# VHH binders against Riboflavin biosynthesis protein PYRD, chloroplastic (PYRD), part 46

Target 1, 366 residues: Riboflavin biosynthesis protein PYRD, chloroplastic (PYRD), of Zea mays (Maize) (b6trh4)
Amino acid sequence: PRLAAGALSGRCQAQAAGDLDDAHYMRRCVELARKAAGHTSPNPMVGCVIVRDGRVVGEGFHPKAGQPHAEVFALRDAGNLAENATAYVSLEPCNHYGRTPPCTEALINAKVKEVVVGMTDPNPIVASKGIEKLQGAGISVRVGVEEALCRKLNEAYIHRMLTGKAFATLRATLSMNGIITNQIGKGADQSGGYYSQLMKEYDGVIISSDLAKMSALPLSREAGTNQPLCIIIAQGESSRLHIPSLSQEHASRAIVLADSPVTVEPAGVEVAVFRQIDLESILQLLAQRGLCSVLVDFREAGESFASLLNDFQEDKLVQKVVVEVLPFWLASDGLSNLAFGGSQSFPLKNLELRDVNGSVLLEGYV
Short names: E, the ipSAE of ESMFold2; O, the ipSAE of ESMFold2 at other seeds; V2, 0.75 times the mean of E and O plus 0.25 times the DockQ between their complexes.

## First folded at step 21 (VHH; framework vhh_5j56_2)

Design ac6 (from ab3 with G103S; at its last look DockQ between E and O 0.63; V2 from the best seeds 0.00; counts 0 for: pae E 10.7 > 2)
Fold by ESMFold2 at other seeds, look of step 21:
Structure ac6 (fold): chain B 366 residues (1-366), chain A 127 residues (1-127)
Amino acid sequence: as target 1 above (366 residues)
Amino acid sequence: QVQLVESGGGLVQPGGSLRLSCVASGSPGFTFSSYAIGWFRQAPGKEREGLSGIYSSGDSSTYYSDSVKGRFTISRDNAKNTVYLQMNSLKPEDTAVYYCAASIYYEDMYSFPFDYWGQGTQVTVSS
């Protein structure tokens, strides 16, 4: 049975109403933070809203790594109205020193009355130090408002912080009768389509060398997008790999991970050679390069590419799955291209669905 | 580029003690004192958890999770490129694979990602 702690007391109604006011402003922080989706890695997406006398007097978000934090922008926007205001921030303010003051000192110097935090910093070295600094300066701090929403916003950042590996989502397309197909749904890769949106949101995309040889490399068609790094898995390639859709000017958009030395055309594409290509090592490498999130795009997959996904659930290598179901019944008995022969059955968690141009998109957590 | 090797794991009786070591090495120009080091563990059937961290040589701050505070002590010897985790009063629930991880800190980073991980060392606490 579902049991909720502490929600049934006679005082909960007044506190629930106050929580809804806090929830409103924290949801705005999350909305602001999402404006930087695809731009902030290795940093998290963070939003900040300054409220005084029931009015928003300042807003900000972190636009990309190397630029000011959300709190700095929000405080600049509020000006002197930040004094005695409440600052809402989706992630615990930083307290480390550098060439600029930490966000805790910016909030203290602006004389804010209260700070409301969506989630604490997941980094165990700095966790709670920002909150403690603010409290030590006499600022009231509330923690955990819309925590689930704030954690979902930065699920990839949290995963990388705790594991040293990029957050991985497996994407595949099925017919209605369960046949894995290499085609994506009509319009999915156009502006506004789900595939284009995924390419905006993910720092990298892992594809087979067969897909790279046969098709244009995945990209987003959303305006203002940093394109994902394309990670091409070259298993069993001999001395040469040609990527016809990639110009030499855009060679930095791709990296080839190979199990033997290969010459890649065009020139300038980075090649990393492994004795053994495995998904865990790939995810660690990508995290070290500053990527928080990676989409494993299961198209043109052979047995070698599919083997990367062996034991993905048991080894916690993939956190999320996205399955597109096309409105077709394909001729066949429905043999799957995903290699589940060595895998165990498991339920997906938090399943969500939406319709996308006559297809169904299913999302769930491993 | 940076390599971390844990050692010192093994079988221990409840109430016993064990000292883990994490030795770091790297490419030319590697400076161990520039890294913050964290200890993590993953128990059977559970998610990986952070246990303790110690800042680079410019900051002596340490962190301990509630599950280990008072029982575990983190320390570092920069001359030997080593971080230690002294584990006392061990309990069966401390059974896990223990990992060390490194994070380079420099000014104006948003946070300290742990991008370098060791392979882990097994600690088993049982009779």
Scores: ipSAE 0.177, ipTM 0.587, lowest interface PAE 4.7, mean pLDDT 84
Fold by ESMFold2, look of step 21:
Structure ac6 (fold): chain B 366 residues (1-366), chain A 127 residues (1-127)
Amino acid sequence: as target 1 above (366 residues)
Amino acid sequence: QVQLVESGGGLVQPGGSLRLSCVASGSPGFTFSSYAIGWFRQAPGKEREGLSGIYSSGDSSTYYSDSVKGRFTISRDNAKNTVYLQMNSLKPEDTAVYYCAASIYYEDMYSFPFDYWGQGTQVTVSS
């Protein structure tokens, strides 16, 4: 029997091909933006691609807070070829004056024909202002191409913008039989490994004092990255805490949050004392210090540190969970050695998995 | 340093109106007119949603999300350190805790992170 050729006839194929072309260029914007991972906070990661006659004539990304926006670099790269071109940008162009002119004016002055936007700015003060400005200047604007991908790129920025709090991810490594381990997967902390890449993506990492005493502080092995601030939780700690992997030269890379006075070695490490340490108070302090993203690196199964994470789903304190499952079965004294406690069950959303050097990495949202 | 207090929430029938107020106070030298103010809401189990914003100048600097454009009006009275959200034609989907937030304008950023938040006021739209 003949196939339903009408369902794939001309106009539908042309529209589908146009959508695929848009998606292709927007994914390139996201790829470009990721080159600045770990460097733009508190600014979002943004990429821009300028296309004329089916060819990329300019590309750019926002490399660092205080530097020009992605559109500026892409327009400089395109030169006069930007005229009548289509500009793809992963986040709505800014439309405000400050020390630098707005990106909307740069696009207008370059006489681009069309702008394709991945996502609208989540900030209610500026949302849609850039789109409206472009449309008012006669530029065609399409919005929402690869929106889910663009939102995921900047999930920490969006969360910070909407709530004023840092985006928090819980990371743990489990054995196959559900035992929390301090061991991470083979090669995970080396350049290119998932753990090294996580350390590049977060402004801060929270660890237990027990881990800090026994192991090197978390850091990224990715070239040229800014290292996360190490936040060390010292509950019930003796009056002294020694961090053997931290030199005095790098004391500013760590802070200690304690429930009682503690002297830290090396000298120069900041110490903050709380009457009661809980996850909400920790996240509030870190947001006050300007951190947009924080990773809770759970590698020690100590009771005090684990208790911080009881009911971590409450009040949306944690947005994302990353669990590495190692291909090992660990000895235990029975069924009591499972991950962490809590008073309530809850589902995770948008679960994804990948193979990472013989381990399984699971990601999901609270 | 900056404290925000929302008021004016409550129970209202669909199609009704409410006016929210956000009163700001701060340390000596606090200048309310220098802050951009945004209104946000969060329904149970959902992420916080930005609704409207107003720059320090007030007029041409206002914004509304598509979900509330034409129904809500933001305004500010800098002499009283107060921002208002007039909410008209309320719908059951507008049921949420409403927050005001304040931020200083940053010339060299894409956007304006909100550093100060109120504790929120409940709005319930139900018959």
Scores: ipSAE 0.000, ipTM 0.458, lowest interface PAE 10.7, mean pLDDT 82
ESMFold2 (binder alone), look of step 21: mean pLDDT 80; pTM 0.814

## First folded at step 23 (VHH; framework vhh_5j56_2)

Design ad1 (from ac4 with P28E S56P; at its last look DockQ between E and O 0.75; V2 from the best seeds 0.00; counts 0 for: pae E 7.1 > 2)
Fold by ESMFold2, look of step 23:
Structure ad1 (fold): chain B 366 residues (1-366), chain A 127 residues (1-127)
Amino acid sequence: as target 1 above (366 residues)
Amino acid sequence: QVQLVESGGGLVQPGGSLRLSCVASGSEGFTFSSYAIGWFRQAPGKEREGLSGIYPSGDSSTYYSDSVKGRFTISRDNAKNTVYLQMNSLKPEDTAVYYCAAGIYYEDFYSFPFDYWGQGTQVTVSS
């Protein structure tokens, strides 16, 4: 009786916990994938967890483009314990040959029983091919566990795949009384601060020439960070532009987009000249250079830089907005609205907020 | 550098057919057969969606989204540097601007970016 009751009770409880455990393991995949934030572009961030008999027997994530996929690392970690295991992966396993064999074949050869997928690949020529291959080999496949979380993890990758343009986030700082300021919140650009973390997460940052002349170029202070490409907008610039924080040996960390020929110091900084600088052309150029995400850092902006953001909502040029509100009241001559984009009113979607060292950080989608 | 030009869009009645063409050209050393080609569409107020794709020459894979599977057929003619989308049994919901896109297959990507896009061609399905 006790033996029978214990076995049945465990089976029923394991079934209910199994659904919650699926979400738990998929969230672990996302955690693992995040370890490569800022390192995988143009590849997505992917994590994989191998579970056998209720135990995690292998874990892996994709560390950067040109290295093995998450599933390969997780299968290597699990070894022979992958047989009859369940593999959780945040993105559909690949099913094409390259320098590495397809992840679908690796999973099949390891004899996993089941694969749980967070999201299908948005690329139209690979989508569902991995799932179909696994199902054709007799592997049970479940799709959509924590799908919203997995999609948010790779929102820039998805945007790039569907539009061919870089995912753009507008960042600005406001005083408590709603006035745009060039000041960043206390500690935001130090290790662990939100600005430092943004610089780790974005492939590029678009800044004004005034910021580049007056300050060090934006950078992350997180350990082990690949720094973003600095895209410097030089409109109406004189014949010469000096970037004091940039050495000649590191000229490749910046590109200058100008509306007239400009000699840039240091030598070796790429300059691209446009008759008219517009944000759409910039985003397309950056995507062609392999950037999936860019931050438009609205600081030290003159009227010409601000004009890049005219109609950014109407033209679908910016997907996300990050606004920092400082605990500071700025003097003002009266009520004013310092709009720097768009002629249409619209609500931001999925608004989130958090406390960042005494300031408030607001994030929302256009 | 790759340039893509779509053609074949227009007005069609529900249940009708259209054939879209995407002609590719490039600079010296351009090899069309090295590119994967995808078709996408975007309707007003909606996100762009991927419809169909075809691997570079030498692969036997095609893709169709659930929204067009069984109605649309992708094909390529490498001698003409052209990819086609044959659209049958058209519905009002298929009304959109249709884009082709090209991406070179890199051995070590999870997926390959579509770095080159056409200007789009309008398809309108109405009586």
Scores: ipSAE 0.013, ipTM 0.460, lowest interface PAE 7.1, mean pLDDT 83
Fold by ESMFold2 at other seeds, look of step 23:
Structure ad1 (fold): chain B 366 residues (1-366), chain A 127 residues (1-127)
Amino acid sequence: as target 1 above (366 residues)
Amino acid sequence: QVQLVESGGGLVQPGGSLRLSCVASGSEGFTFSSYAIGWFRQAPGKEREGLSGIYPSGDSSTYYSDSVKGRFTISRDNAKNTVYLQMNSLKPEDTAVYYCAAGIYYEDFYSFPFDYWGQGTQVTVSS
C-alpha cells in the first residue's frame, strides 16, 4: 500500500530534521571533546552541549583529569537557560560522589528536561547508573546518538577499561614495493603533518634503542600538546645507552625498558628491567602508569624489537595499524623484505586511506 | 601486588547453573575491602564485555548488564577475599572466558580503572 506523500511529508521531514539535529549536536560534543586530546588520560574525552529552542546556549568539555567534567562547564556556560533545555553528552554522565557532586546531580539541579547520551559507560561498576538517576528524577534520556563516533573518540579508554592494557597502534612506513623503511614521509612530522598530529593523540610512543641513539625522540609539533612519553626498548644493551637528543631537564619524557641493567645518559631517565621483554607486560605496565594509548613506531627495528609483534593479532595486543606508503620503489633482492611480522593471516577491519602530502596513509583495525 | 584467580568454570547444559569465584591475594597490608570488582567475559572473535560489578562497600552498589540481569548475581565475602558470580538459567550465548578485575576506587575519575585482572575461567554452555 502506497502512502500519500503529503500525509507523511511533515512527519518524515520532522523526524529526519530531528535526527540530523541530534547528530549535529552530538558531533559538536565530539569536536569539543577532541580539544583535550592528549590531556585527559586516564579519563575519557567528553563534550557537552546544552540546547534550548534549537539554539546552543552552553557548551563545554573535560580539559584534563582532576578538573570539572564537561557537563559542569556546559551548565555554567548556559546559566539559567539550561532549565527545560536538552543536554547532549558524548559519554554517560557520572553518578559518583567524590570531591564534588556527580554530574547527574548538576543536570537535575539545572532542571534540564532531556539528556541525550552518545554512549553508556563501559565500566560495569558504573554503567547505567547515571541514566537511571536522571530517569528517576523525571528527566527524559535518549541513548545511542552517534554511538559509533563516540566509541571511536574514546577507543583507547574503552580498551583499557575492558582489558587493563593500553590501546596499541602499530605504525610503519613502507615503500611502494612493500619494503619497510626507517624514514617517514616528507613533512609528516611538521605542524599539521599526520605524524605530528598522531603524536598529539597518543599517551606514549614505543621506539627502539637504535632510533633513540640516532634521531630526535618522537614529538608532536602541534601547539599546546602534552608530548607522548617515549618508551625505549633496550635489548642487548650491556653497559650504557646514550640518548643524545634528550637533556637532563627533560629526562622524565622517556623511560627505558631493558632486559638487563643499563646506565642511561642523561641521568634521571627511569629504567625498568624485565627478565623477558614482551608486549603484553609493556602494555599492562603502561596502563598501570596511567597511559591509555601507545603507538609502536616501527623504525630502526632489529629482530628483537620486531619480535614484540609476533602473533600480535592472536593475542589481541595491537588494536590498530597505521601504514604510510611512500611513493618510492626500493631496490630489493626479491621477496625477502616483504614480510613485516606475525605468523597469522588476517583481514584488517574498517580500512581507510588518505593522501598525505604525496604519500598514502592506510589505517585499519586488527 | 594483587593477584586474582577465577575458578568454577566448566561445561553445563542450557538452563543450568554455575558459580564462579574470584579469589584475591596480595602482599602484606593488602586490604581487599578497598577494591571494586568487576566481572567480564569474552567469546572468541568478540569484544570483551562488562557483565557485573560491585563497589568496595558491598552489594548495595551493584550493576548488571541487560544480557545477564535477573540471571546472574554478584556478591563478595571480604573475610575470604572473594567475589562470586552466581550464574543461573545459562544459555549457549553465555559461552565465553570469564574474567574478574579489581581496581582501587579513585573519586577523581569519570570511572575508575581496573588495574588487576585474572587469567580467566572457561564457561561452556552446550548440549
Scores: ipSAE 0.307, ipTM 0.717, lowest interface PAE 5.1, mean pLDDT 84
ESMFold2 (binder alone), look of step 23: mean pLDDT 80; pTM 0.815

Design ad2 (from ac4 with P28E Y106W; at its last look DockQ between E and O 0.68; V2 from the best seeds 0.00; counts 0 for: pae O 7.7 > 2)
Fold by ESMFold2 at other seeds, look of step 23:
Structure ad2 (fold): chain B 366 residues (1-366), chain A 127 residues (1-127)
Amino acid sequence: as target 1 above (366 residues)
Amino acid sequence: QVQLVESGGGLVQPGGSLRLSCVASGSEGFTFSSYAIGWFRQAPGKEREGLSGIYSSGDSSTYYSDSVKGRFTISRDNAKNTVYLQMNSLKPEDTAVYYCAAGIYWEDFYSFPFDYWGQGTQVTVSS
């Protein structure tokens, strides 16, 4: 007889490691997917990891809309080693036919043994179709590993798909004594700073016409970034709007939403005129243009711009709030209120805090 | 460009049934069979919820969320540019504004977006 104790101990650890390995590999899928942050809209961020005999034999992520899906890259990377392997995917594999075969067929043709899915597709038309196809081909499928993490990764994509409106985050800066300020924290807009990273992560940024007239338009300084579309709100504006920081060569980086005809300098900037500008209509328009996420950057706001945010909690138009608190105490003649504070008090959910170069960054969900 | 009009909502007792219709129309060159159609609902104070969907002509198949599977049935009549939602065994929590939405099936997407939305029809389940 052989050493029984060693063999039993090894088998017990292998079983426990298998369960913990699922979460580990799915978190790797999320890490891979985030390499494409800011590049995939209107598509989600997706990662895929192929595992055989406890070793990663292939990895992939979806780099950009119009490029192959994560599963295709991971299977190409694994080659023949995908046979009898386990495929981890952060989002349910697609099962619709087009110019290329669906990802379910790629997985079936590679003869994978098992597929582990982070979340089902939230789109009601495609949900469960990929899982059912794989199961029908004899592939074992497990669903829901690190599901909360996978959903948070694509919260803007999910929101756009379910509501037809872009996911909106309100960003504001306060002094230590609670006064809204137009200045962002030192280094926030440099590479690695939180503001630069927000500009990489969001498909668009909504700003006031006053900010556009006074400052450079928001942009990211992260390498390899698609810059967000700058959405400039012009209510009660004269027939002319000058954006001094924008060259005609880059006119496509901005759009002006106005409540009356306006001539924009430089030439070539798109202008859309509405009888009434409201946040719901803006978010719907932007979603129709393929934006999943927008940042409402509350700086140089006048009464009209601030009014877009009236009752944003009651109307469910803003999902997330980001507040930067600067280490300054500003002069005040008395009590002050935020112009967009709404008509009632409510707690933010899932509050997170960061120290960012001597300022405090607070994030929470409405 | 594409317009969607829901109808068939109303007041119904718990356990009752309703049939919703979504009629689509469009500008020159509109082809209803090229669109996937989904049904969604939004109760007061809640996020919009996806309920059911039916693919375009090429891959005409159906989806149901767990909350309605077995109770609701989606179907389409391409000759009438209409999608139906048969709603059976209705419960008070089904009270909401019901929307249909349409999107062109994009073969390169993980999921195809719904670009067009109706104005909604009210469904109220109450004794």
Scores: ipSAE 0.013, ipTM 0.513, lowest interface PAE 7.7, mean pLDDT 83
Fold by ESMFold2, look of step 23:
Structure ad2 (fold): chain B 366 residues (1-366), chain A 127 residues (1-127)
Amino acid sequence: as target 1 above (366 residues)
Amino acid sequence: QVQLVESGGGLVQPGGSLRLSCVASGSEGFTFSSYAIGWFRQAPGKEREGLSGIYSSGDSSTYYSDSVKGRFTISRDNAKNTVYLQMNSLKPEDTAVYYCAAGIYWEDFYSFPFDYWGQGTQVTVSS
């Protein structure tokens, strides 16, 4: 526990309070960074808080790719109060020149006393260079405050940087008695619902062609959201595919990945044809298009779509699983299994759960 | 389209050395010197990690992770479209599949993605 009450004395009490302050400010950095969820890809989400004499004197976050970094906004907000302050940042400050000078120089020029970093940058071209630059300028640097939280914030960015593939999450809904369903929980796709939030947080959503033919394409209902790219998997389709909910004006919101040539209505929807569609090739293609994260939305899945996910735990193709459990017991003629399977049992790691409007949402890592 | 092929892996004893090569090729208009190259590795059961990177501007723009700094050296030969990773003082913990990857700047403010990856070369450090 980081919060303590009772009779603490001396250096132990002072250190415990200081540790709580560090964690508090870093959690604020993460909170600020999340304001840009869905807007920064392929850049990470980053937040920065400038603290002087126990008070926040400046805050900032990186709002979208191509705009200034979190540190720049926080330093501007703090003004002269940044001098001799402590800067908290969720990701190692950059130390390379691009269109603008690096954040390390901005922090040095502002004469901050100390920088507290949530995590080191995983990219080997830049890793540790920001920390080294700050230390070389006489700035105290501490690393690893709320590191797990900072890594989770940017898990897709980290995966993309380390593997060249999009971070993949498998989402499915099942009844209490273990039957996969095609309907999501009531309210999940409305503003504030978990499904709407997922559509905001992921760069793309992979769906079956059956889902695309029969319903509206997935979207977020969060205010101000960039919508995910809809990736429609068309295996064994006829030569035509009609997407009724998509207008020609919005054709760029979808791409069809097919195993043979297919004509898509509306006109203007991109079609990519593969000799063999497999999940690894899909994830590599999407990363090359600039996507860092994709959600595989397991609904209206036929056997071909389901087979893409057989043994999804192998080769690190899927990193995360999100399962919604509905408070229903569905009729069944006997024992049932999930619609997709595998040849091996494995545990999920770091399982978390929450109550979402009367359903249970389970999250775990492969 | 950029293609990357790693070579130079193999079995080596602890304390030994290996030199990995990453040869790049591309379609018409491909300019190798415009790409930054990174080296990565993945050990069995572990997450992939970034080891080292080199910018197009040569040796002065090189980076190393703490796990390999001082033991590994990255270099490039633009005339041969090749990046090298010289690995010295090898340890059993260095056993992994080693990958090279190539990318161009995506955004100036943070880091940039690696869009092109090799298939990897196995390095095994064992007696």
Scores: ipSAE 0.196, ipTM 0.658, lowest interface PAE 5.9, mean pLDDT 83
ESMFold2 (binder alone), look of step 23: mean pLDDT 80; pTM 0.815

